# VHH binders against q08ba6: the designs that were tried, part 5

Target 1, 224 residues: q08ba6
Amino acid sequence: ESEYEERRDAEARRVKSGIKQASIFTLEECARIEAKIDEVVAKADKGLYREHTVDRAPLRNKYFFGEGYTYGAQLEKRGPGQERLYSKGEVDDIPDWVHELVIDRLVTHGVIPEGFVNSAVINDYQPGGCIVSHVDPIHIFERPIVSVSFFSDSALCFGCKFLFKPIRVSEPVLHLPVRRGSVTVLSGYAADDITHCIRPQDIKERRAVIILRKTRADAPRLDS

## First folded at step 21 (VHH)

Design n4
Fold by OpenDDE, look of step 22:
Structure n4 (fold): chain B 224 residues (1-224), chain A 123 residues (1-123)
Amino acid sequence: as target 1 above (224 residues)
Amino acid sequence: EVQLVESGGGLVKPGGSLRLSCAASGRTFSEYAAAWFRQAPGKEREFVSTIWSGGSTTYADSVKGRFTISRDNAKNSLYLQMNSLRAEDTAVYYCAADHWVMYGSLPEEYDYWGQGTLVTVSS
């Protein structure tokens, strides 16, 4: 038991070494961005986006901009490395407001270089919503993985397993607070060597995240 | 770079209230996480409260329910409303700020500090 705890602590330290968080977005900026997210939701509800831009699940909706990829049940073959980018044009372009209100701020603060982001995903969670343990596909996305949280405070968990029927989550190696307006940057061990998830119990009210990533030049695509 | 200046400290009776202020220089304070720490005589500096740029707040258990941290971005100011003050709240109170803050409760997370303001709670 003692050895187990020591190993867990060591792993937690490794995870932490690959994580940076920054307080960047002001209260007013958060409010503005959140209003834009609501506009995206409304537009989606009207059916005004391309087919693969919107992915709906219970208590969670995803919106893919710039570049989208297949995951989970969408995959013909399940397993690591099976994710594929959609053909170009299958998802909507990154909205101007994402560039202006979010990406530019990250660039200004030196979080990412200019021109880095070509994929923006909005995950919108309702209370009790979740995302299962995963690693962002390394064959699709370069590092780092950057995310900005909105609407409410939550937590990103590392190194836990999901059980279903009902949904249950094992104790995580690391429980990372992700606060409204905060930026989280994942690299190294945190991005590549351990899974991360959002547990249902960590979303008590609506929460959204914008994930900003760069696709690899050699990322495989679905046939057009 | 940000300069911070605390004010509002003084003598107060147990059960009393006091409001501390921290004035920040520059135009970008609204982007920073900001925090209050305190140091009693002969003790180490301890965490009191943090407010992130997005408005989220955290508190030490010892002050939860009694203290309230807030900010006014238009005034580049940080505040600490202290109610139901106790003798053990006696300390020099410091404001701190930084962008790169994860937990918010660790002094080493903050590069910018004020000079402190003394709060004395005594009968």
Scores: ipSAE 0.797, ipTM 0.902, lowest interface PAE 0.6, mean pLDDT 94
Fold by ESMFold2, last read:
Structure n4 (fold): chain B 224 residues (1-224), chain A 123 residues (1-123)
Amino acid sequence: as target 1 above (224 residues)
Amino acid sequence: EVQLVESGGGLVKPGGSLRLSCAASGRTFSEYAAAWFRQAPGKEREFVSTIWSGGSTTYADSVKGRFTISRDNAKNSLYLQMNSLRAEDTAVYYCAADHWVMYGSLPEEYDYWGQGTLVTVSS
């Protein structure tokens, strides 16, 4: 077997060591939560959220609750490590239903301790939407990073790399299914040491994800 | 302890159909990923299909298009509709369940298993 394949397999095993997945949310619970996500979308369309709660992009809208962050736009810089939390009061609080229908269920199943979550983000994808390769900012968020998928299935891809001249896209080290009603928990190598993305071809139908995180006590903030 | 009991096995002719059921104890079964595996005499246990709590499904290549997994949460039950049966489908069929299931196709992902029901496909 090639030295490349052995190295790739070893990295895949390291990634897997930082991933847990659980089947938790029933069909009925998914339907209920999905209806609540539609209410968030409708409220945002009416302009009823605080300025930094809603971030709109083609084929993907984000709804930040509890805490939100930016790449430090006031400094006119971009890149790793430049992300900053918005000032307190710039995003809406986590809605009651997120606590009641999502967070409390995760606590009950031992995924996270009570009181851990202070940031909830809803990403709502249309077909062909994506998120480019990234690491959730280590200087902002503690681990684990917990997510729950809704509406349709998709995949998280780990370790994709672009090659140039000519342009080629590498195969992912790991293609991880993310299924409606299932919980994905990222820690260790999977959260910190390799990038992940969702490719456009892996969003075939409307999909949403609720991402549940805790900000670090020393996370940098705008207007510090 | 979660208890799983399969039923619906029997003798069926090639090209025929059969529906397997798995009755589960406990109100939490609707939260589980649930799966069918099968084992022919003298052979290794083989993945057939898995369904997750949110309705997502996966199938072994050998049964895609012929078998359909489903669940009825009100009846706390898992089903396997088997169509276009072949001699190679002859096996004891087992249902399995667990919360902590990543791929769904690996027997080691499941802590809870039924006792099995025999399906024989023969003229």
Scores: ipSAE 0.702, ipTM 0.866, lowest interface PAE 1.1, mean pLDDT 89
Fold by ESMFold2, look of step 22:
Structure n4 (fold): chain B 224 residues (1-224), chain A 123 residues (1-123)
Amino acid sequence: as target 1 above (224 residues)
Amino acid sequence: EVQLVESGGGLVKPGGSLRLSCAASGRTFSEYAAAWFRQAPGKEREFVSTIWSGGSTTYADSVKGRFTISRDNAKNSLYLQMNSLRAEDTAVYYCAADHWVMYGSLPEEYDYWGQGTLVTVSS
């Protein structure tokens, strides 16, 4: 039993080695970006985005910009490595405010190089919302995976398993705070070798995240 | 680069209040996570409270409910309102700041430090 605790502690250290977090976005910048996220929600509610830009689930909506990909029920064949980028034109372009208010700020602070980002996803959670354990698909995206949190504080949990009927989440190896206005950068072990999730209990109030990634040049794509 | 200067320390009786200030140089301070630490004589530096650029705060259990961290971006300043002071709050209080702050409670997370201000709580 002490060997089990030692292995979990060692894994937590390996996960931490692939995580960096930065305080960057001020109260004023957060408020401005949050207002823009509300505009995205309103536009989506009016049906003004392309079909694959908006993905709705109970207590969580996703908005794909620049690039989107198949997952879950959209997969033609189940299993790891089966995700595919949608054909060009199937998702809306990254809005200019995302470039101006978010991406450019990350470039200025040296979080990512200029020109790195071609995919931006907004996940908008209501209280009790969640996302099951996953790895951002290695065959689709380069590393690092960069995210910025808005509205409220939450946590990103590593090394847990989502169970269904009833929904339960196993004890995580690492419980990582994700705070409003802060940037989380995943690489190495944290990005590639362990799953992460957001538990329902860690979404106490509305929370949004903007996830900024670069697709691989050799990422597979659906024909259209 | 930022320079930090604390002020507002002094002698107070148990149960009293004191407000610490930390003046920062440079307009980018509003982007930093900023924190208070303290060091009592003969003890290691101890976490007190952190505030992130987006307004999130954390507190050590020993001060939660008695101390309030805040910031004023227009004045480039960090504050610590200390109420219901106790003898064990006696320490030199330091402000600290950095961009790359994960937990906020570890001194090694911060590159920029003030020189400290002494708070003494006694009769």
Scores: ipSAE 0.724, ipTM 0.877, lowest interface PAE 1.1, mean pLDDT 90
Fold by OpenDDE, fold request of step 25:
Structure n4 (fold): chain B 224 residues (1-224), chain A 123 residues (1-123)
Amino acid sequence: as target 1 above (224 residues)
Amino acid sequence: EVQLVESGGGLVKPGGSLRLSCAASGRTFSEYAAAWFRQAPGKEREFVSTIWSGGSTTYADSVKGRFTISRDNAKNSLYLQMNSLRAEDTAVYYCAADHWVMYGSLPEEYDYWGQGTLVTVSS
């Protein structure tokens, strides 16, 4: 038991070494951005986005902008490593407000370089929502993976295993609080060598995250 | 780049209340995570509370339910409402701020510090 704990602690340290977090967005800015997210939701509900811009799941909706990717029915083979970018134009462009209100702030604070982001995904969670353990596709996205949290506080868990029927999640190697308005930057071990997830119990209120990434130049893309 | 100045300290009886203030220079304080730390005589500096830019808060167990951290972005100010004060709350209270804060409870996470304000709880 002690050895197990020691190993877990060691791994947790590795994970932490690849994580940076920053408080950047003010309360007012959060409110403003959250309002914009609501507009996105509303627009989606009206069917005004391209087909692949919106991905709906129970208690979770995703909105893909700029560059989107698929891991689902569109693929002959499913699973890690099989993700593909959609053809260009299959998802809506990154909204201006994302550039102005989010990306520019990150650039200003030196979180990411100018021109880095070409993919923005909004994950909108309802209470009890979750995202299963995964690694952001290494063959699709450059590092770091940057995300900004909105609406409520939650947690990002590393090293969880998901069981289904009912959904159950194992104890994580690392439980990382992600606070409203906070920026999380994943690199190294945290981005590449361990899975991360959001457990249902960690979303008690509505939560949204904007994930900002750079696609690889050689990222595989679906045929037009 | 950010100057912090604490105020509001003083002598108070056990069970009493005080409200500390921290005034920040500039107009960007609202972007920072801000925290209160305290150092009692002969003791190490300890975490009291943190408020993040988005409004999230954390507290040391020793002050939970008694202390409330808040901020006023329009005034570039941080506050600590201290209720039900105890003798063990006697300390110099410091305001701290930074962007790159993960846990919020570690002094090394903060680059900007005030000079502190003394709170003495005594009968």
Scores: ipSAE 0.896, ipTM 0.949, lowest interface PAE 0.5, mean pLDDT 94
Fold by ESMFold2, last read:
Structure n4 (fold): chain B 224 residues (1-224), chain A 123 residues (1-123)
Amino acid sequence: as target 1 above (224 residues)
Amino acid sequence: EVQLVESGGGLVKPGGSLRLSCAASGRTFSEYAAAWFRQAPGKEREFVSTIWSGGSTTYADSVKGRFTISRDNAKNSLYLQMNSLRAEDTAVYYCAADHWVMYGSLPEEYDYWGQGTLVTVSS
């Protein structure tokens, strides 16, 4: 085995040390939550959410609830570390059903403490959709980062790089399955010290994820 | 707390079929990832198949296309349909379950185990 392969294997082990996954949401609960996600999509298509709740991209839409943040394009200054929370009132509150059907279940199973979550984001992917390599901004969000997968299975890839025209993605250090109804908890190295992405080839059919986070008390915020 | 009991094992000829069942006593079994493992005499326990609470499944390469895992949440039961059986499938088959399951194929991922049911494939 080469020195290169051993260093990649060691990094994969470090990434795994920051990951936990749980099977929690039953087939029936998934169907219920998925219907609610479809209601969110329909409401957004009618223009019934606040301006910064909905963020559209090709084959992937995001719906920010409770708190939302800018990740570069809307900032006066650009780049890593420049993400800012939107002003209060610029995204819709976390819907009651997210509390009842998702957050409360995670609390009951001991994944997160009561009252931890103040940010919920729904990412909705069409086949071939993706999200480029990133780290959830450390200056905005506390850890852990908790997510729940819906509609279809996919993978969360760590330590790879996107190239464009055409889209190409380097071989990841770790290819983590994310399965319908399962919960993924990122902390430590996995959350802070390596990028993650969803590759286009890993979205074979419609997929959604609900991401539950807590913003830091000192997170920077836009003036408005 | 979950209690698991396998049934449906027996003697079958090569090429035959069997259906294994695993009855669960826990009210939360539908939330668990649930799996089948097997152990032949003198061998270590081997992964067969896993099904997650949301319906996702995975299979060992040696059984793909021949075995089908399923669950019935109303009956708190896990099943393994085994077709095209071979002598190498002879083993004690165990069901297992847990919440904290990442890959599904590792025995250490599962806290709850049944006592096993014997499948013998022989002429």
Scores: ipSAE 0.704, ipTM 0.871, lowest interface PAE 1.1, mean pLDDT 90

Design n4
Fold by OpenDDE, fold request of step 25:
Order: C-alpha cells, then sequence, then structure tokens
Structure n4 (fold): chain B 224 residues (1-224), chain A 123 residues (1-123)
C-alpha cells in the first residue's frame, strides 16, 4: 500500500509537470462568453449548423468549429488512434467571437502563438455529465492542448478508469480543479502519457469548456 | 505589473468583524487571481483565501465559514470580510495576485504582493 501510494504520488508529480493554469478571463468576460455559448446552443437547436458541427449525447453536447474530427460511427474501426479529421468544410468555421473573445486573449497572454488555433470545440455539459477518460488524439492535434472553462467550477481528473451501467469512475492519480474563467494547458506527460476525464460528480451544474487546438499537418482526414 | 496596497487592519475583540481591502494599480487586476495570506509573529506565511478572475473562491480550512473573499473589478479592489474573529487570526494580512496560478494556496504562485496590514484580535 505504501509502495502504491509512492508510485501514485510520483505519477501525480509527472502529471503536474505537464500542466499550466492561468486566471485570465474576468467575471464580465465570462458572462459575455457564456452568452455567446448560449447563442451557439440556440443556433444548433434551430438546425443552423453543418451536420458534423454538432454532436449530441446525453447530458453533453459538442460543437466543432474549424477542424472537426470523428471517433464514432463514421469510422470502420473505433478506438484510440483511429480518430480522423472530417473533410474540409464539413464543420462550421470558428466563430468570430471565439477569435475575438477567447483566442486573442490567450495569444496576448502568451499561452499560445498567434495563428496556432485552427480547431475550437465547445463541450457543454449538464449536471451529471462527464468526459470519459481519454487522451486527445496525438495523431490529430499538436501540443499543447488548451481549454477554458465556463459557467461553473469543475475538476479534471487524470489516470482514472470509467465503468458504465452505471457510470462510475475509479480514484484518479490527480484531481485538478478547473475553475470558471481559467485556462488549462496540457503538455508532456499530462497530454500524452495519461488519460484525463471529468467525473459526473464533478459537474454539479451546467459547465462548458472551449478546447482550442492545432491540428497536425499530417493528421489523417476522411475522404470527401 | 500591478501594485497592491492593503488597508483595513486594526484591533478587534474576539467575535468581532473586520473588513480588509486591497487596492490594485493598473487596469488588468480583474484578470488576476487574487489571494489573501497572513503571517503571525514567529510563524510562516499561510494561505487564507483566493478568488479567481472568474469569481471562484477557495478558503483555508481555518477560516471557512468565517471569512469571505470578494472583488470589485470596477474599483480594482480585493476584499476580505472577516467575521467571528479569533485570537489565532492575529497576523499581518497580505494580498497577492498573479495569472499563472494553479492551486492558489501557495505563496510562490504569486509574484505581486502588498505590504500587508496588521490585524490584532485581543480581549
Amino acid sequence: as target 1 above (224 residues)
Amino acid sequence: EVQLVESGGGLVKPGGSLRLSCAASGRTFSEYAAAWFRQAPGKEREFVSTIWSGGSTTYADSVKGRFTISRDNAKNSLYLQMNSLRAEDTAVYYCAADHWVMYGSLPEEYDYWGQGTLVTVSS
């Protein structure tokens, strides 16, 4: 037990070494961005987005902008490493407000270089929703993986296992608070060598995250 | 860069209340995570509370339920409402701020500090 704890602690330290967090977005800015997210939701509900822009699941909706990728039914083989980018134009462009209100702020604060982001994904979760354990596809996205949290506080867990029916999650190696208006940057071990998730119990109220990434030039893409 | 100036410290009886203020210079204070730390004589500086730019708050266990951190972006100010004060709350209270804050409870996470304001809780 002691050895296990020591190993866990060591791994937790490795995870932490690949994580940066920044308090950047003000209360007012959060409110403004959250209102924009609501507009996205409303637009989606009206069926005004391209088909692959919107991905719906129980207690979770995803909105893909710029470059989208698939990990589902469109793939012959599913699982880690099998993700593919959609063909060009299959998802909507990154909204102007994302550039103006979110990306530019990240660039200004030196979180990412100018021109880095070509993929923006909004994950919108209801209470009890979750993000299953995964690694952002390394063959699709460059590092770092950048995300900004909105609406409510939650926690990002590293190194936990998901079980289903009912959904339950093992004890994580690292439990990382992700706060409203804060930026999380994943690189190194945190991005590549350990899975991350959000447990259902860590979403107590509505939460949204904007994930900002750069696709690899050699990322595999579905045929048109 | 931001300058921080604490105020509101003083002598108060046990069970009393006090409100500390921290005035920040510049226009970007609202973007920072801001925190209160305190240092009692002969003791190490300890975490009291943090408020993030988006309004999230954290507290040390020793002050939970008694202290409330808040901010007014229009006034570039940070506050600490201290209720039910105890003798052990006696300390110099410092405000701190920074962007790159992960835990919020570690002094090394903050590059900007005030000079502190003394709070004395005594009968």
Scores: ipSAE 0.896, ipTM 0.949, lowest interface PAE 0.5, mean pLDDT 94
Fold by ESMFold2, fold request of step 25:
Structure n4 (fold): chain B 224 residues (1-224), chain A 123 residues (1-123)
Amino acid sequence: as target 1 above (224 residues)
Amino acid sequence: EVQLVESGGGLVKPGGSLRLSCAASGRTFSEYAAAWFRQAPGKEREFVSTIWSGGSTTYADSVKGRFTISRDNAKNSLYLQMNSLRAEDTAVYYCAADHWVMYGSLPEEYDYWGQGTLVTVSS
């Protein structure tokens, strides 16, 4: 039992070695960005985005900008490594306000270099929403994976598994707080070698996250 | 960089209240995570409370329900409202701040520190 706890503690340290977090976005900036996120949600509800920009799931909607990808109903094959980018123009461009209010601030603080980001995703969670254990596809995206949290605090869990009927989630090796206005940067082990998720119990209030990524030059596309 | 200066310490009876202030220099303080730590004579520095730029807070268990951290970005200031004070709260209280703060409770996470202000809780 002591050996088991030592291995889990060692893995938690390996995960932590790939995580950086920063306090950057002020209360006033968060309020401004949150209002813009509400505008995105309203525009999507009116059907005013391109088909592949909006991906809806129970208690969680995703809004893809710049680049989007699929591995599900649009593909004959499913599973890891089968993700493909949509053809150019199939998702809406990254809104100007995301550049001005989010990306430029991250560049100014040295979180990412100028020109790095070409994909921005907004995940909008209602209370009890979740995202199952996954790794952001390594054949699609460069590292680091950068995210900024809004509306409420939550946690990013590493190394757990989802079970269904009913939904159950195993104990994570690391339970990482993700706080309103804070930036989380995943690289190394945390990005590549362990799954992460958001558990339903960790979404107690409406939460949103903006995820900033760069697609690989050799990432496969549906039409290529 | 930022300079931090605490004030508002003093002598208070058990059960009383006191409000500490931390004035920050530098226009970027509103972006920082900011925290209170304390050190009693002969003891290690201990965590009291942290507030992040987006308003999130954490508290040590020993002060939950009695202490409230807050910030006022217009005044470039951090506050600690201390209620229901106990003799065990006697310490020098320090203000701390940094951008790169993951847990908030570790002194090593903070580059900027004030000089401290003494709070004495005594009959």
Scores: ipSAE 0.701, ipTM 0.869, lowest interface PAE 1.1, mean pLDDT 90
Fold by ESMFold2, fold request of step 25:
Structure n4 (fold): chain B 224 residues (1-224), chain A 123 residues (1-123)
Amino acid sequence: as target 1 above (224 residues)
Amino acid sequence: EVQLVESGGGLVKPGGSLRLSCAASGRTFSEYAAAWFRQAPGKEREFVSTIWSGGSTTYADSVKGRFTISRDNAKNSLYLQMNSLRAEDTAVYYCAADHWVMYGSLPEEYDYWGQGTLVTVSS
């Protein structure tokens, strides 16, 4: 069993090499941003966003800004590499407050260069919510993938598999804490070569994440 | 650059309490993850507690329920409230800080350190 344990340890090191985390957003900044997230949720509940801005799922809603893309049941063709950007005009622009309160702060701290971000998604989890094992589509997004956590602490798990009916999750290679106000930056192996997920047991309280990405110039798009 | 200065150490009897302070220079300290570590004579430096900018905290198992980390951003300060002190808590206590902190419990995660304040717990 020594060889199996050594391989898992080696993979964990490869994953860690593609992860950076930063403490940036203060308690007061978190509270301001969280209030803005609540405004997004309220606006979505009134039906005031464009068609593909809001994606609802059990215990997890997603709010796409700038760019959105097809995945899961939304795919026209199933299989790897089939995700496509929605046509221009089908998701709302990134709100001014995301630029002012989140993106500009990340630029100031050297996390991302000015002008990098053209896609922001807010994932809002209720207790017990999850996101299945995936890789952020390599053909859609450049790296790094940057995220900021809000409301509560959770964990990002690498190298595990979701089983359904009932939901079960295999032992991860790496269990990465994602803390309120902290920034997580994924690149290299962590972004491209291993899946990641959030397990239901790691969402103990309402949690949100803002994920900041740049779409590739050659990313495929649905016909408009 | 950030300079950190600990204070509040001293001699205290078992079962007593003590509050350590860490004063930080620089207006951005509120954005940092900030931590307490300790080092007993002849021992390696040991994690005590960390607080992140968003309020998340972690504690070493040996201090859970007895120690409380906190920060006051208006005073640019970090605190450690130490209750129910034991002889094994005797150590030099260090304040540490950095932006780039993943787990919070590893000394190599922190670039900025204070010079320490001595806590002695003895009858």
Scores: ipSAE 0.701, ipTM 0.870, lowest interface PAE 1.2, mean pLDDT 91
Fold by OpenDDE, look of step 21:
Structure n4 (fold): chain B 224 residues (1-224), chain A 123 residues (1-123)
Amino acid sequence: as target 1 above (224 residues)
Amino acid sequence: EVQLVESGGGLVKPGGSLRLSCAASGRTFSEYAAAWFRQAPGKEREFVSTIWSGGSTTYADSVKGRFTISRDNAKNSLYLQMNSLRAEDTAVYYCAADHWVMYGSLPEEYDYWGQGTLVTVSS
C-alpha cells in the first residue's frame, strides 16, 4: 500500500508538471462571456447552426467552432487515433466574441501566441453531467490544450476509469479544482500520457468550458 | 506588477469581529487571484482564504464559517471579514495576489505580498 501510494504520488507530480492554471477573467468578464454562451445555446436551440456545430448528449452539449472533429459514437471505427476533422466548412466559424473576449485575453497574458487558436469548443454541462476519460487526440490537436471555465466551480480528474450502468468512476490520480473564470493549460504528461475527465459528482451546478486548440497541419480530415 | 497594503488590524476580544482591508495598486487587480495568509509568532505562515478573479472562494478549515473573503473591483480592494475571533487567530495577516495560481493555498504561488497587519485577540 505504501508503494502504491508512492507511485501514485509520483504520477500525480508528473501530471502537475504539465498543468498551469491562471486567474485572468474578472467577475464582469465572466458574466459577459456567460451571457454570450447563453446566446450560443439559444441559437443552437433554434437550429441556426450548421449540423456538425452542435453535438447533444444527456446533460452535456458541445458546440464546435472553427474546426470540429468526430469522436465516440460518431466514428465508424472506434479506438485511439480514429478521430478525424470534419471537412472545412462543416462547422461554424469561431464567433467574434470568442476572439474578442477570450482569445485576446489569453494572448495578452502570454498563455498562447497570437494566431494559435483555430478551434473553439464550448462544452455546456448540466448538474450531474460528465465527460468520460480521454486524451485530446494527439493526431488532431497541437499542444497546449487551453480551457476556460464558466458559470460554476468544478474539477478535472486525471487517471480515472469510467464504468457504466450505472456510471461509476475510479479514484483519480489527480483531482484538479477548476474555478469559474480560471484558465487551465495542459501540456506534456498531463496532455499526452494520462486521461482526464469530469466526474458527475464534480458538476453540481451548470458549468461550461471553452476549449481552445490548434489543429495540426497534417490532421486527418473526412472527405467532403 | 501590483503593490498591496493591508490595514484594519488591531486588538479585539475573543468573540469579537474585525474587518481587514487590502488596497491594491494599479487598475488590473480584478484579474488577480487574491489571498489572505497569516503568521503567528514562532509559527509558519499559513493559508487563510483565497478569492479568484471569477469570484470563487476557498477557506482554511480553521476559519471556515467565521471568516469571509471578498473583493471590490471598483476599489481595487480585498477584504477579510473576521467574526467569532479566537485567541488562536492572533497573527500578522498578509494579503497576496498573483495570476498563476493553481491551488491558491500555497504561499509560493503568490509573487505579490503586502507588509502585513497585526491582529491580536486577547481578553
Scores: ipSAE 0.840, ipTM 0.919, lowest interface PAE 0.5, mean pLDDT 94

